# VH-VL binders against Non-structural maintenance of chromosomes element 1 (nse1), part 46

Target 1, 232 residues: Non-structural maintenance of chromosomes element 1 (nse1), of Schizosaccharomyces pombe (q53ek2)
Amino acid sequence: MEKERQDGLSDKHKFILQYIMCRTAGVDNEQVRELVQEQYGETATVEDVINELNNSLHNFDFKIKRVQDQLDGRLTLHFQNLSGDPVSQMATPYPPVQIELMRKIIEWIMKCDDYQYSLTTLQIQKLSRKEMGLAPSVIESHLHTFERDGWLRQREGIWTFTNHALAELDAYLHNEYESNLYECNACREIVIAGYVCDCGYCLHVYCCKHLAHVNCINCNTPWANATVIGRW
Below, E stands for the ipSAE of ESMFold2; O stands for the ipSAE of ESMFold2 at other seeds; V2 stands for 0.75 times the mean of E and O plus 0.25 times the DockQ between their complexes.

## First folded at step 24 (VH-VL; framework fv_ciduvectamig_arm2)

Design q1 (from m4 with heavy chain H57Y; at its last look DockQ between E and O 0.29; V2 from the best seeds 0.00; counts 0 for: pae E 5.6 > 2)
Fold by ESMFold2 at other seeds, look of step 24:
Structure q1 (fold): chain C 232 residues (1-232), chain A 125 residues (1-125), chain B 110 residues (1-110)
Amino acid sequence: as target 1 above (232 residues)
Amino acid sequence: QVQLQQSGPRLVRPSQTLSLTCAISGDSVSSDSAAWSWIRQSPSRGLEWLGRTYYRYKWYNYYAVSVKSRITVNPDTSRNQFTLQLNSVTPEDTALYYCARGYQYGSGSYPFDYWGQGTLVTVSS
Amino acid sequence: QSALTQPASVSGSPGQSITISCTGTSSDVGAWNYVSWYQQHPDKAPKVLLYDVSNRPSGVSSRFSGSKSGNTASLTISGLQAEDQADYHCSSYTTSYTLVFGGGTKLTVL
């Protein structure tokens, strides 16, 4: 039987919170659903537990943010600090030069040409040498650290933001890169993997799976002709 | 838990403005996983969605075409509430009015998982 | 008047399966796969059964399933039980991201 407490959270709620907090790069929503069902029974709802946690966390400028993967729609849960500068918070354990590199990588990703929202290792090395004077071996070390810590991901040497980074940087990207930013017209989240029509209507890769129409809903041109956003 | 408590007048004269309030407990009106709607129900027309407001990085509002010229749905973050204003009402606006939370389970839709208690509003002189 | 067409009533015996249709247009049911189904018992607010055509929220019985083809969505209830006697409503998002409901279907369990 769940016991009401003076802070408004049961011991079982606090266990779930600890589970999420200890997985700093995010945790699969299904794993948390299994824990909720183990703690509260098979009919218990992860959505209700997370909502109750967030009601308590809001008083301390924390939240658990749910993030949907832009390609396959899988959900992850991320413990988030809502106060302060998200880039500095994101990179707090790093030396100042590495923090500066992260800020530059964010800028380079957001301003890269041809809707790529991603950079190759070579591009990062060239830009870092040009703008910061950093050697390639230093860049490889820093990129490895960013990947290990869950801030950047790569596939075949092509680097972009993780879902964790997108969650942490959401306000920062909106405030600093508004003119470089695409939003999904279905879910209103930032798009770095998706499609944009000539008319500006934009959808994540996953959100397109919910489109039953073969043409752009806004301008009725074939959706197959939409410009690809990102490299995926 | 999440609860929606409605308040407002139950009798409104034709041509006046219908104003209803929905107080939220257990969630925030600015939640980035929720959208907040007004829905009404009558025996002749069933359920009718009227409009919604929600916050992502800014506030978004959507209104049913049939009432778009007369409706406003406004959030109030300081009181954790949202309101319905429906101008120039007629007897056809007589209905049971619900506020509802739409919850985003992981797509662009917001199915309604919590509803207010309902307010039967009669438009009559 | 409702934008989506549902049968006014359906009936079935305990243990049977029934299907309720919801027909719209290319501007709603045919635009998005954002179709939801709600169950409403007398004097109560509706309760979501399905969203996005076929997804069940936690705690909703697997006896409820959904499908869509073209401009028509369907709710199927298998293994009818007395407690399934209720009104059932479909809803769909439109091309302008507004929402429309069906007229509702009264299910009678015999």
Scores: ipSAE 0.645, ipTM 0.836, lowest interface PAE 1.7, mean pLDDT 89
Fold by ESMFold2, look of step 24:
Formats: structure tokens, sequence, C-alpha cells
Structure q1 (fold): chain C 232 residues (1-232), chain A 125 residues (1-125), chain B 110 residues (1-110)
């Protein structure tokens, strides 16, 4: 075993922490598992190392959060700052108008119709012109930046939050958008891709897949009749 | 390093309220990585989880179906403790009561990694 | 009757491998992977051995392993030692995010 340091972390723990911190959009759990086994031996687990890091990080309002993808269940690890304003911390390198656009996009996604939790490029352009007076070409530039920096993702022109953004915005979304928000009954995380039954029971796509039942386990209504959350 | 110290009466009369306190050192009751539970143990029922409180952006409470009409688990951030209140007790509530910390290692369960010393509570006239 | 079913007792000789089962329903063990195992020596509080079916916290021997299939979870103890003689409890979260325990299993090391 490695010698305990006064700050409670070995040099190998600090190496793992730096690896995760340098990948601000998150890092695949399996990549970290391989690194842990390389540094500590084949019997070492990522869960133990992350727990030991979090025990030390807690005193400084930092945390490594494990995030499960809502569609396929892939696990990623994200370094978080638990203090301060998460939107400002997300957008620190951006000029003020771009920061305000990010706040508006968050609002528009959370308040959009029909459980979509996503917006088309055209919807963003229309809303930003109406509410901010921005030209479509400016919006295209800003969306590209948000996608590059790992805050938004799109599929066929439909934009939504990345897993990294959801992790960073967790407290902000709960505090500012409580009435617009669904939580998964299995894992208690925010749902932007999933199902909600008329009885209120809500699951991520992946969490529902892990149930082998064709009906909601709370009210027995078929999942085929449930309201779809998100566009995926 | 984390320690849970229980206090409260060991004898309670039927129909009264059982009140136990769990003082926390080495962690915060409002930690966003922890959940705080009461668990009891008796020969007839074994271990029985009673309820949990924890903080995210707000306080959440979950209670076992068997006691949910009678139980409250309350956090106290100023004293860094949490309490069990179990109303209208009967002799069937006689048990060894533990408080415990559940710690979130990820998005899975909150395994109980620290337990109080236990308080044997007898409900008798 | 406890919500999760465990055998009342199990025994084995030093060096042997033994398995303890924990059977629930589709509304608890079968719903999620939120199954934990605890070891309890006489007159002591339980100690966590495994969480989320198979994960070991720091300081728990690799002799303890876990698995799950459908509504049944299993704890396996390999290389059985005298110190393993204890009570073993499983727990699972329910679909309502409450928690239930099994009735416990007394392990005797012969």
Amino acid sequence: as target 1 above (232 residues)
Amino acid sequence: QVQLQQSGPRLVRPSQTLSLTCAISGDSVSSDSAAWSWIRQSPSRGLEWLGRTYYRYKWYNYYAVSVKSRITVNPDTSRNQFTLQLNSVTPEDTALYYCARGYQYGSGSYPFDYWGQGTLVTVSS
Amino acid sequence: QSALTQPASVSGSPGQSITISCTGTSSDVGAWNYVSWYQQHPDKAPKVLLYDVSNRPSGVSSRFSGSKSGNTASLTISGLQAEDQADYHCSSYTTSYTLVFGGGTKLTVL
C-alpha cells in the first residue's frame, strides 16, 4: 500500500484526479478503470479510488460525479465544483451576450412544449431574435461553440443538454425550474430522455430498459401508452 | 473519522412518542453525498429500515410502509444531527435502534458505512 | 416475514467457498441493481461488504463477491476463515426508493 500523505491523497490518487480534471466534458468510466488497474494493480477498483478522492474533495466543495447516460447507460466521470453559480462557471470564457444566450437556451429547453426538453436550430434562432435581437448567423456560431465546448449536443438539428451540462447544472435546474423538471424513480436523476406514466412514475430510457416489464410497475399501465420525454 | 452518537430514552410507555437523536461528527447532515437513516433490529423482524432524510437542493424524506403513518425523521443543521420521532408506540416497537449514514459512491444505492452505537428501546407499561 | 428471503443458516469449512442467496421481487431486487450486503458480528453494528450488487468498499476483502440474476442476489465468500462466522444481511431499494432487508443468514464456520 502507498504511504498516506498529510492531505489524505497519495501521488497515484492525485494522478487519477488530474486525469479526470483535465477532461472537463467527462471521461469514460472504463478508461479510468484501466488507469486505476495500471496504477494500483488488477484488484483495484475505480469505485474505491473515486470514493477516496471524494472523501478528500468534499472538504473543498468539489466532487467527482458518476453519470449514467439516459439512453444507453454508459458511465462517465465528471469533476464538479459544488460552490458558486454553475452557469457562470460553465460560461467563464464567453463574452456577456453569449453567457446570456446560454441562460436563455437553458430556460427554453426546460420550458419547451410537449415534454421535448430539446429545441431545433430554427426554434433557437426564432426565440433568440424575439428575446435578444440576435441574427441567425450569430446563433449558428454560438451553437457551434457550445457544442465544441461540450455543453450542448445535437442530432439532426435538435439540440439538448450533454451529460456534462446536466451534471454541472443539477442544482441550478432544481432551484430555477422545479415545476418543469422530471426525476427518474429508479436513480433520482433529471430526465430529459425517458418515459412518464399518467400515474407520475418516471424512468430514463435506459432505466426502463432494465425493467423487463411491459407495464408500469406502479400502476400497471402499458409503457407503450406512456408519455415520451425528450427526442432521442 | 465519521462518528454517529445516539442519545435518547431507553424506556417508553405505550402510546407515547419515541424520540432518538443522532449527533454527527466528521460530516455534515446536509452533505449532498450522504443520506441519514434509522434502522432497528429485533429477533422477530431482524433488521428493519425505518426512514431516511437527505439534502440535495431541498430535503427529501422516505419512510418504510410499515411505519410511515407514525414516523418522522428530522434533520437539524444547526446542531449537526438528525432525529427519529415514532408516534403511538406499542410493545412491538421494542428493538435495538441504530442511526446510520448512507454514502453515495455514484448514482447507485447509499450503503450504510457508519452506524451509531445502538440504543435498546423497551416499550412497556 | 421479512421482505427479502435469505436462508436461515449456512455452514462451511475453512478454505471452502459458500454462497448466500437473497430473493425478492420485481419491485425490489429485480427492479434495480441497488442490492447491498452487510456482515454483523455478535453485539456489533452491521458492516457493509458490498453495494450495488458487486462493488466492494475500501478495506473489504476480495474474498467477498456478489452477483444477481432476476429477483435473486447472491453473496459468495471464498477462502472461508474463522472470522467470517457472523450474520449476513442483504438489502435492496424498492421501486418507491424505500429500503428493505432480508431476514439474515447465520454463517457457521466448521
Scores: ipSAE 0.239, ipTM 0.694, lowest interface PAE 5.6, mean pLDDT 86
ESMFold2 (binder alone), look of step 24: mean pLDDT 92; pTM 0.946

Design q2 (from m4 with light chain N55D; at its last fold request DockQ between E and O 0.71; V2 from the best seeds 0.68)
Fold by ESMFold2, look of step 24:
Structure q2 (fold): chain C 232 residues (1-232), chain A 125 residues (1-125), chain B 110 residues (1-110)
Amino acid sequence: as target 1 above (232 residues)
Amino acid sequence: QVQLQQSGPRLVRPSQTLSLTCAISGDSVSSDSAAWSWIRQSPSRGLEWLGRTYYRHKWYNYYAVSVKSRITVNPDTSRNQFTLQLNSVTPEDTALYYCARGYQYGSGSYPFDYWGQGTLVTVSS
Amino acid sequence: QSALTQPASVSGSPGQSITISCTGTSSDVGAWNYVSWYQQHPDKAPKVLLYDVSDRPSGVSSRFSGSKSGNTASLTISGLQAEDQADYHCSSYTTSYTLVFGGGTKLTVL
């Protein structure tokens, strides 16, 4: 990697940065790898380019965060503004009631029982009526918007955070929900899809693929007995 | 481009503290994709990992069991460096000391992709 | 001394394939698939060849491959070349998330 201008970024680095910035819900790491190789040659690595971008971005309270999918390990890159309140950054274009709903959905996901870290459409409707007085049709509209904008994902009516939301909310979840939070003991990232042993040892679904032990390495009970986190 | 520059004394007397510094350029000691280790090498025991510090929302530290009671690895974000402090050294601590960056490629491991130049430390009276 | 057992030396002729073993326990090599291999030429720092058993960083020749079975990991070098003459080190994470190295293997190319 080379510098073309005084701010430490070449035109090629700026092209890569703009590519990532324009994809606000995140971009596949392999797509960015292909662009890096196009701009710098086959031996260039996306890891080095992202590191150099982050060195430049640090002074402006921005960063590019790499997120590993908790199920299949696929990597995505997310441009983040580190200034201010993460939920405000997440919900900036929404009217106040929709922002309040997002804060409530975050709370309900983090505090849901049975380690599910996910809610059904019906659960969201019931909680929204009870705690906010919102009608089901209003909820359906708001959930559609959150899904469209890449904040929530659903499968068969079961809603949880996207990888984009996890990246944006990382500090918020640590600050506000520390007692409800599970961290992976392998990679240290928040777990919403994984396993937790009775002793508290916790791994993402994907990170378990690197565990060669049949038992929990912390307490030696069978790992097969670990509690499932999330619905996946 | 990442570079690791080591500094510190090459001669240390028994019972004293060995202190080495690793200055980082081209990366941050608080990078959320890196971990920072000290590794030493001697003819009698080969490569020996001593300890690791890294930041993931908070600081984590791991130390080899053989030195755990004597070692501290300290990050310094303002100077963008990390230090090794090994207390109560003996001649068995004579070795070539490296600092190294471990990089997370998408797992919980941190293979060492950048190494300092090495500092040969002799412990003798 | 070293926690992981490697043969002290291995030799082979150019064009041959050789394999270097790295044997640990269920508390290290058998605990995680976090085994790495490093090549070290005289008077130089080690260079990573493989990580996570078999993954190859950019710029490392495909002649280097890795595998693991139980408590033993293996590095295979195919198409042996004169510049492959070096020391080779394995490393593994432990159940305590600490790291241990093997004793090293000196590869001689005949």
Scores: ipSAE 0.669, ipTM 0.846, lowest interface PAE 1.4, mean pLDDT 89
Fold by ESMFold2 at other seeds, fold request of step 25:
Structure q2 (fold): chain C 232 residues (1-232), chain A 125 residues (1-125), chain B 110 residues (1-110)
Amino acid sequence: as target 1 above (232 residues)
Amino acid sequence: QVQLQQSGPRLVRPSQTLSLTCAISGDSVSSDSAAWSWIRQSPSRGLEWLGRTYYRHKWYNYYAVSVKSRITVNPDTSRNQFTLQLNSVTPEDTALYYCARGYQYGSGSYPFDYWGQGTLVTVSS
Amino acid sequence: QSALTQPASVSGSPGQSITISCTGTSSDVGAWNYVSWYQQHPDKAPKVLLYDVSDRPSGVSSRFSGSKSGNTASLTISGLQAEDQADYHCSSYTTSYTLVFGGGTKLTVL
């Protein structure tokens, strides 16, 4: 028999989609799992529901991206627009100078020395004065806005990308900063918190927890000698 | 709901190329949460993983050492399918062949949560 | 000559606990914690029970649990039921990110 196609997404699928869309900076996968089980029953899987949503969303250049935190492995779900320039989309409500600051911060993070993939508030202030002539108080205001809107995060004045920003910028970073970029050999995602061996084999902090071998998988030198990526 | 539908010949002569196709419905072969494998099963060797293809900003391929010189696993995004090509087959390649989806639950592994119906392939003259 | 060694068969009575071992080398079971277990009933494709040593997909009973020490992983089935009678297969990723299976274990429920 010819397989019948369901006409559109169910109301339950749309409810799950709305739940995710309303949480701009991402939503915890386990919260969505609980919601799926409440809507569909205890045996329903979040993985299947998200897959069904993505099959529908693809026609509109939208996607729900699952992102794994590079430190603790916590999974979050992020609604993405796949069309257009990701930096312009991130910064659409901002004045032109703030958009240019975001582009510069991305560049400065990707090109910073010593595998840090992060900048202190003072480094951003110094670079922005040198390259853009911006006052420190203006920078503090802009950084607050980027943190509020879920693009940057900081720990004790050390700024880097959120998981949401990494998801949105993935293609942009691969295209514009390929020579500055590391990818995890376990999960194939960009590394800004992890380790890299002299041979180039690279793992996220969390992905290393699955490594049972004491030596680098690729070249068999001690993994303890790997260079730390990021500040965490 | 994901379904994998296999197709291909059930009888292949020694030295020929075994070609099998796995059509995917309910998912994309380029899904960034999935990997696509061929696995075979025989009474003498049990389950044997042959190879995997998947997309993460580019295509990645991995092949079992035992068949690496003879195997190719190819995705086809336009038809939403992936194929197995196993060259220079011998009677030892006689097996029940499965395609399978591996799903990434939050690590670098892809446990197999959906399987095709299986294709029994006999290699004989 | 499967890459991973499992006992050929095990048996147990309903309600009992049974453990199936899966032994490899430092280049597979000992390399990554990417060990999975599959249940296979006659004439059916395998079904995943555990991944990453001890994690259960949604819908798999908590009666199935897993552990690993060194080069040996273990599947434990608690509260054995008649429907648990099946073949059980382990798999592991290798240092080359390829995958190997064990030879399989036939579980008989007495």
Scores: ipSAE 0.706, ipTM 0.856, lowest interface PAE 1.4, mean pLDDT 89
ESMFold2 (binder alone), look of step 24: mean pLDDT 92; pTM 0.947
ESMFold2 at other seeds, look of step 24: ipSAE 0.558; ipTM 0.811
ESMFold2, fold request of step 25: ipSAE 0.610, 0.643, 0.589; ipTM 0.829, 0.836, 0.811
ESMFold2 (binder alone), fold request of step 25: mean pLDDT 93, 93, 93; pTM 0.949, 0.947, 0.948
ESMFold2 at other seeds, fold request of step 25: ipSAE 0.701, 0.646; ipTM 0.848, 0.841

Design q3 (from m4 with heavy chain Y105W; at its last look DockQ between E and O 0.83; V2 from the best seeds 0.00; counts 0 for: pae O 2.7 > 2)
Fold by ESMFold2, look of step 24:
Structure q3 (fold): chain C 232 residues (1-232), chain A 125 residues (1-125), chain B 110 residues (1-110)
Amino acid sequence: as target 1 above (232 residues)
Amino acid sequence: QVQLQQSGPRLVRPSQTLSLTCAISGDSVSSDSAAWSWIRQSPSRGLEWLGRTYYRHKWYNYYAVSVKSRITVNPDTSRNQFTLQLNSVTPEDTALYYCARGYQWGSGSYPFDYWGQGTLVTVSS
Amino acid sequence: QSALTQPASVSGSPGQSITISCTGTSSDVGAWNYVSWYQQHPDKAPKVLLYDVSNRPSGVSSRFSGSKSGNTASLTISGLQAEDQADYHCSSYTTSYTLVFGGGTKLTVL
């Protein structure tokens, strides 16, 4: 039998924890399930191992959160810090100007027009010059750092939050941007990629795949008429 | 790993309130991946889901229409448990009562992967 | 009456395939693809076999499969074994995110 260590976790549990912690963009749930089965046997479940880790991590204000991708439903596991200011925790290795830029990008994404919840590189550059006096080349460097570190993602120059950032920022976004939030009526998570009906019923892109109707189940108007949230 | 331990009276008189407790070990009642339900089973009705409580950024509660006017499901984070309160019971409320964890494998569903041991509650004079 | 309709009983011989139906309405089975199936042996709590129509939790045999068309979901058990003799229950979420069960099906393995 493996002897439990000082903090009540076995060496196998600590290996799984370190595996997750080292992967800032998140770890595929199925990959962790395979590791759990390799370490503990075929009857072990990822859910039980993560629960045991979280019971220990809670004492240190950490947790592992399971996140469902809003587009394709892929489940990933993310290490979170529950203490302090989440923006400062996300950006601990960054100089103060980068931390301030991160706070501004969060604000600009949450308050952008037309349900976009995303910004182009050019929009970030213009806003940064206007509100912070930063040069475009400085912004390019900072954006690449945020992408490398798993806080922002981009597609063809359109930037938004990663699933890791959404997990870390969940409480912050609810506290600071409550009036700018949409929440999915199926899973209750923040929506930055989805649909909202005129009646207010809101679903992630992936959660819509579980809808068996062609109409909104709340007001029965065609779901095709729902407003698109995000750019995907 | 996850275990649900039920407690509460097994005999309740008509018109009284049925109160059951489900203690959770190996998970948290405020888990962001779980929802906590009460389900009962009888020969006349089979399985009947009664209600659910869960936490995301706030507490959500859902109750079956058949009992909505009489039911409350309450979480207790300090004791890591959740309770069923069913008011104004009649002999038709006689059933085997289960608590259950629903786990979010799907986008908005919580299939039941852990169940309590069951409590047979009889409502009679 | 149960909100979802299942046959009261079904039987099959070892090695055969059987199918159990679960019929609801546009307000439950027909509203979401949130249909689950549970197996229950005597004096035991139910055990989940399938969720979201056709998805299998870890440890559930691939002999169990599920499908749905319109307001009817189906559980298929292939390669029937004596241990499959049990009660089977379907459940579905409703448009209000409440949950309803079928009346249950007793499977007898001949």
Scores: ipSAE 0.628, ipTM 0.840, lowest interface PAE 1.8, mean pLDDT 89
Fold by ESMFold2 at other seeds, look of step 24:
Structure q3 (fold): chain C 232 residues (1-232), chain A 125 residues (1-125), chain B 110 residues (1-110)
Amino acid sequence: as target 1 above (232 residues)
Amino acid sequence: QVQLQQSGPRLVRPSQTLSLTCAISGDSVSSDSAAWSWIRQSPSRGLEWLGRTYYRHKWYNYYAVSVKSRITVNPDTSRNQFTLQLNSVTPEDTALYYCARGYQWGSGSYPFDYWGQGTLVTVSS
Amino acid sequence: QSALTQPASVSGSPGQSITISCTGTSSDVGAWNYVSWYQQHPDKAPKVLLYDVSNRPSGVSSRFSGSKSGNTASLTISGLQAEDQADYHCSSYTTSYTLVFGGGTKLTVL
């Protein structure tokens, strides 16, 4: 590690930190838990080690964020830079046109019709031609780069944010897209895969697992009638 | 290592405001994995959750229905602490008061994994 | 008054299994699977045993297990030991995301 530190962390803490930092798109919480137990013993918890790291990292505008997958609840750990503009930091190695394309894709996802919070390749190509004059092959190349670098994911040509992107963009999305944003009433995180009732009660797909009955607990409308958020 | 230290008066007169402070070491009151609660315990009511405050992209507060009109739980990031204010107390508010950290292990619940030492507050003239 | 109903006391002999019930309503225990159980020894703060009905935090013995059916959650302690003598409290989240506790159960190990 090259960062200046005021507090002395143990070599074991530094090893855990480096393990997480080297895995840019995030690391499985269970893999880190096993590593923590190997380094500190069977009773050690990943939560305590991450908390101690974050106490030290805060002085340098960094943190490790724990992200829960909205579909299956899998936890991953992500090293974050808290300083600066997150979109510029995501796109730092890219030329200006590609940075602007990333800002547009974020906007298009957040303002998507029908609560989809995802776009097809064709939708991106159509919007980029209309708003930026870009050729379809240029878009395909840029999308491949965003996927490779861990900012977007796709399944069968349907593109949306990765968990890594959601962690990095959290503040940006709240600041710029508050009126387009849904938050889970159980965990308070942004929803791009879940359900929203007409009364406004909203849950991630995974958080619905903890709902003990089939109706919305706020208004008693059948939960099956809730509007689906995302394509999953 | 997380540690919660309580302070505040042990004797309060009826109709006054009960004010308790919980100082946090080893974690931040603005932690995005924690929620900070006040809980009291008496022989007649057992454990009673009073309220919580926590930060995600903004501050959230929740209060028990029984005390909602009289209670405030306030975070203080500069001192890394949170306070309980309970207005218009009566002898029924006599109890052992705890502050507690709730920790989110991957769901929307916050089980209490760290507790303060407890403060026995008597409301009497 | 406590919002969740627990028996005031239960007892068992070492090696036996015992079960403590926690009954609420469709607005709490029956609304979410966010039921927790706490063990409290005399003059100490409670310690979490289970959360989200059946999950054990690190360091909690597998002798403690939990279940829920409808508006009733249950804590089961298998292989009862003298150190299990304590008070046990359940808690549940409500539909308004507030929290309620049960009245507590004193477990006596005979």
Scores: ipSAE 0.531, ipTM 0.811, lowest interface PAE 2.7, mean pLDDT 88
ESMFold2 (binder alone), look of step 24: mean pLDDT 92; pTM 0.946

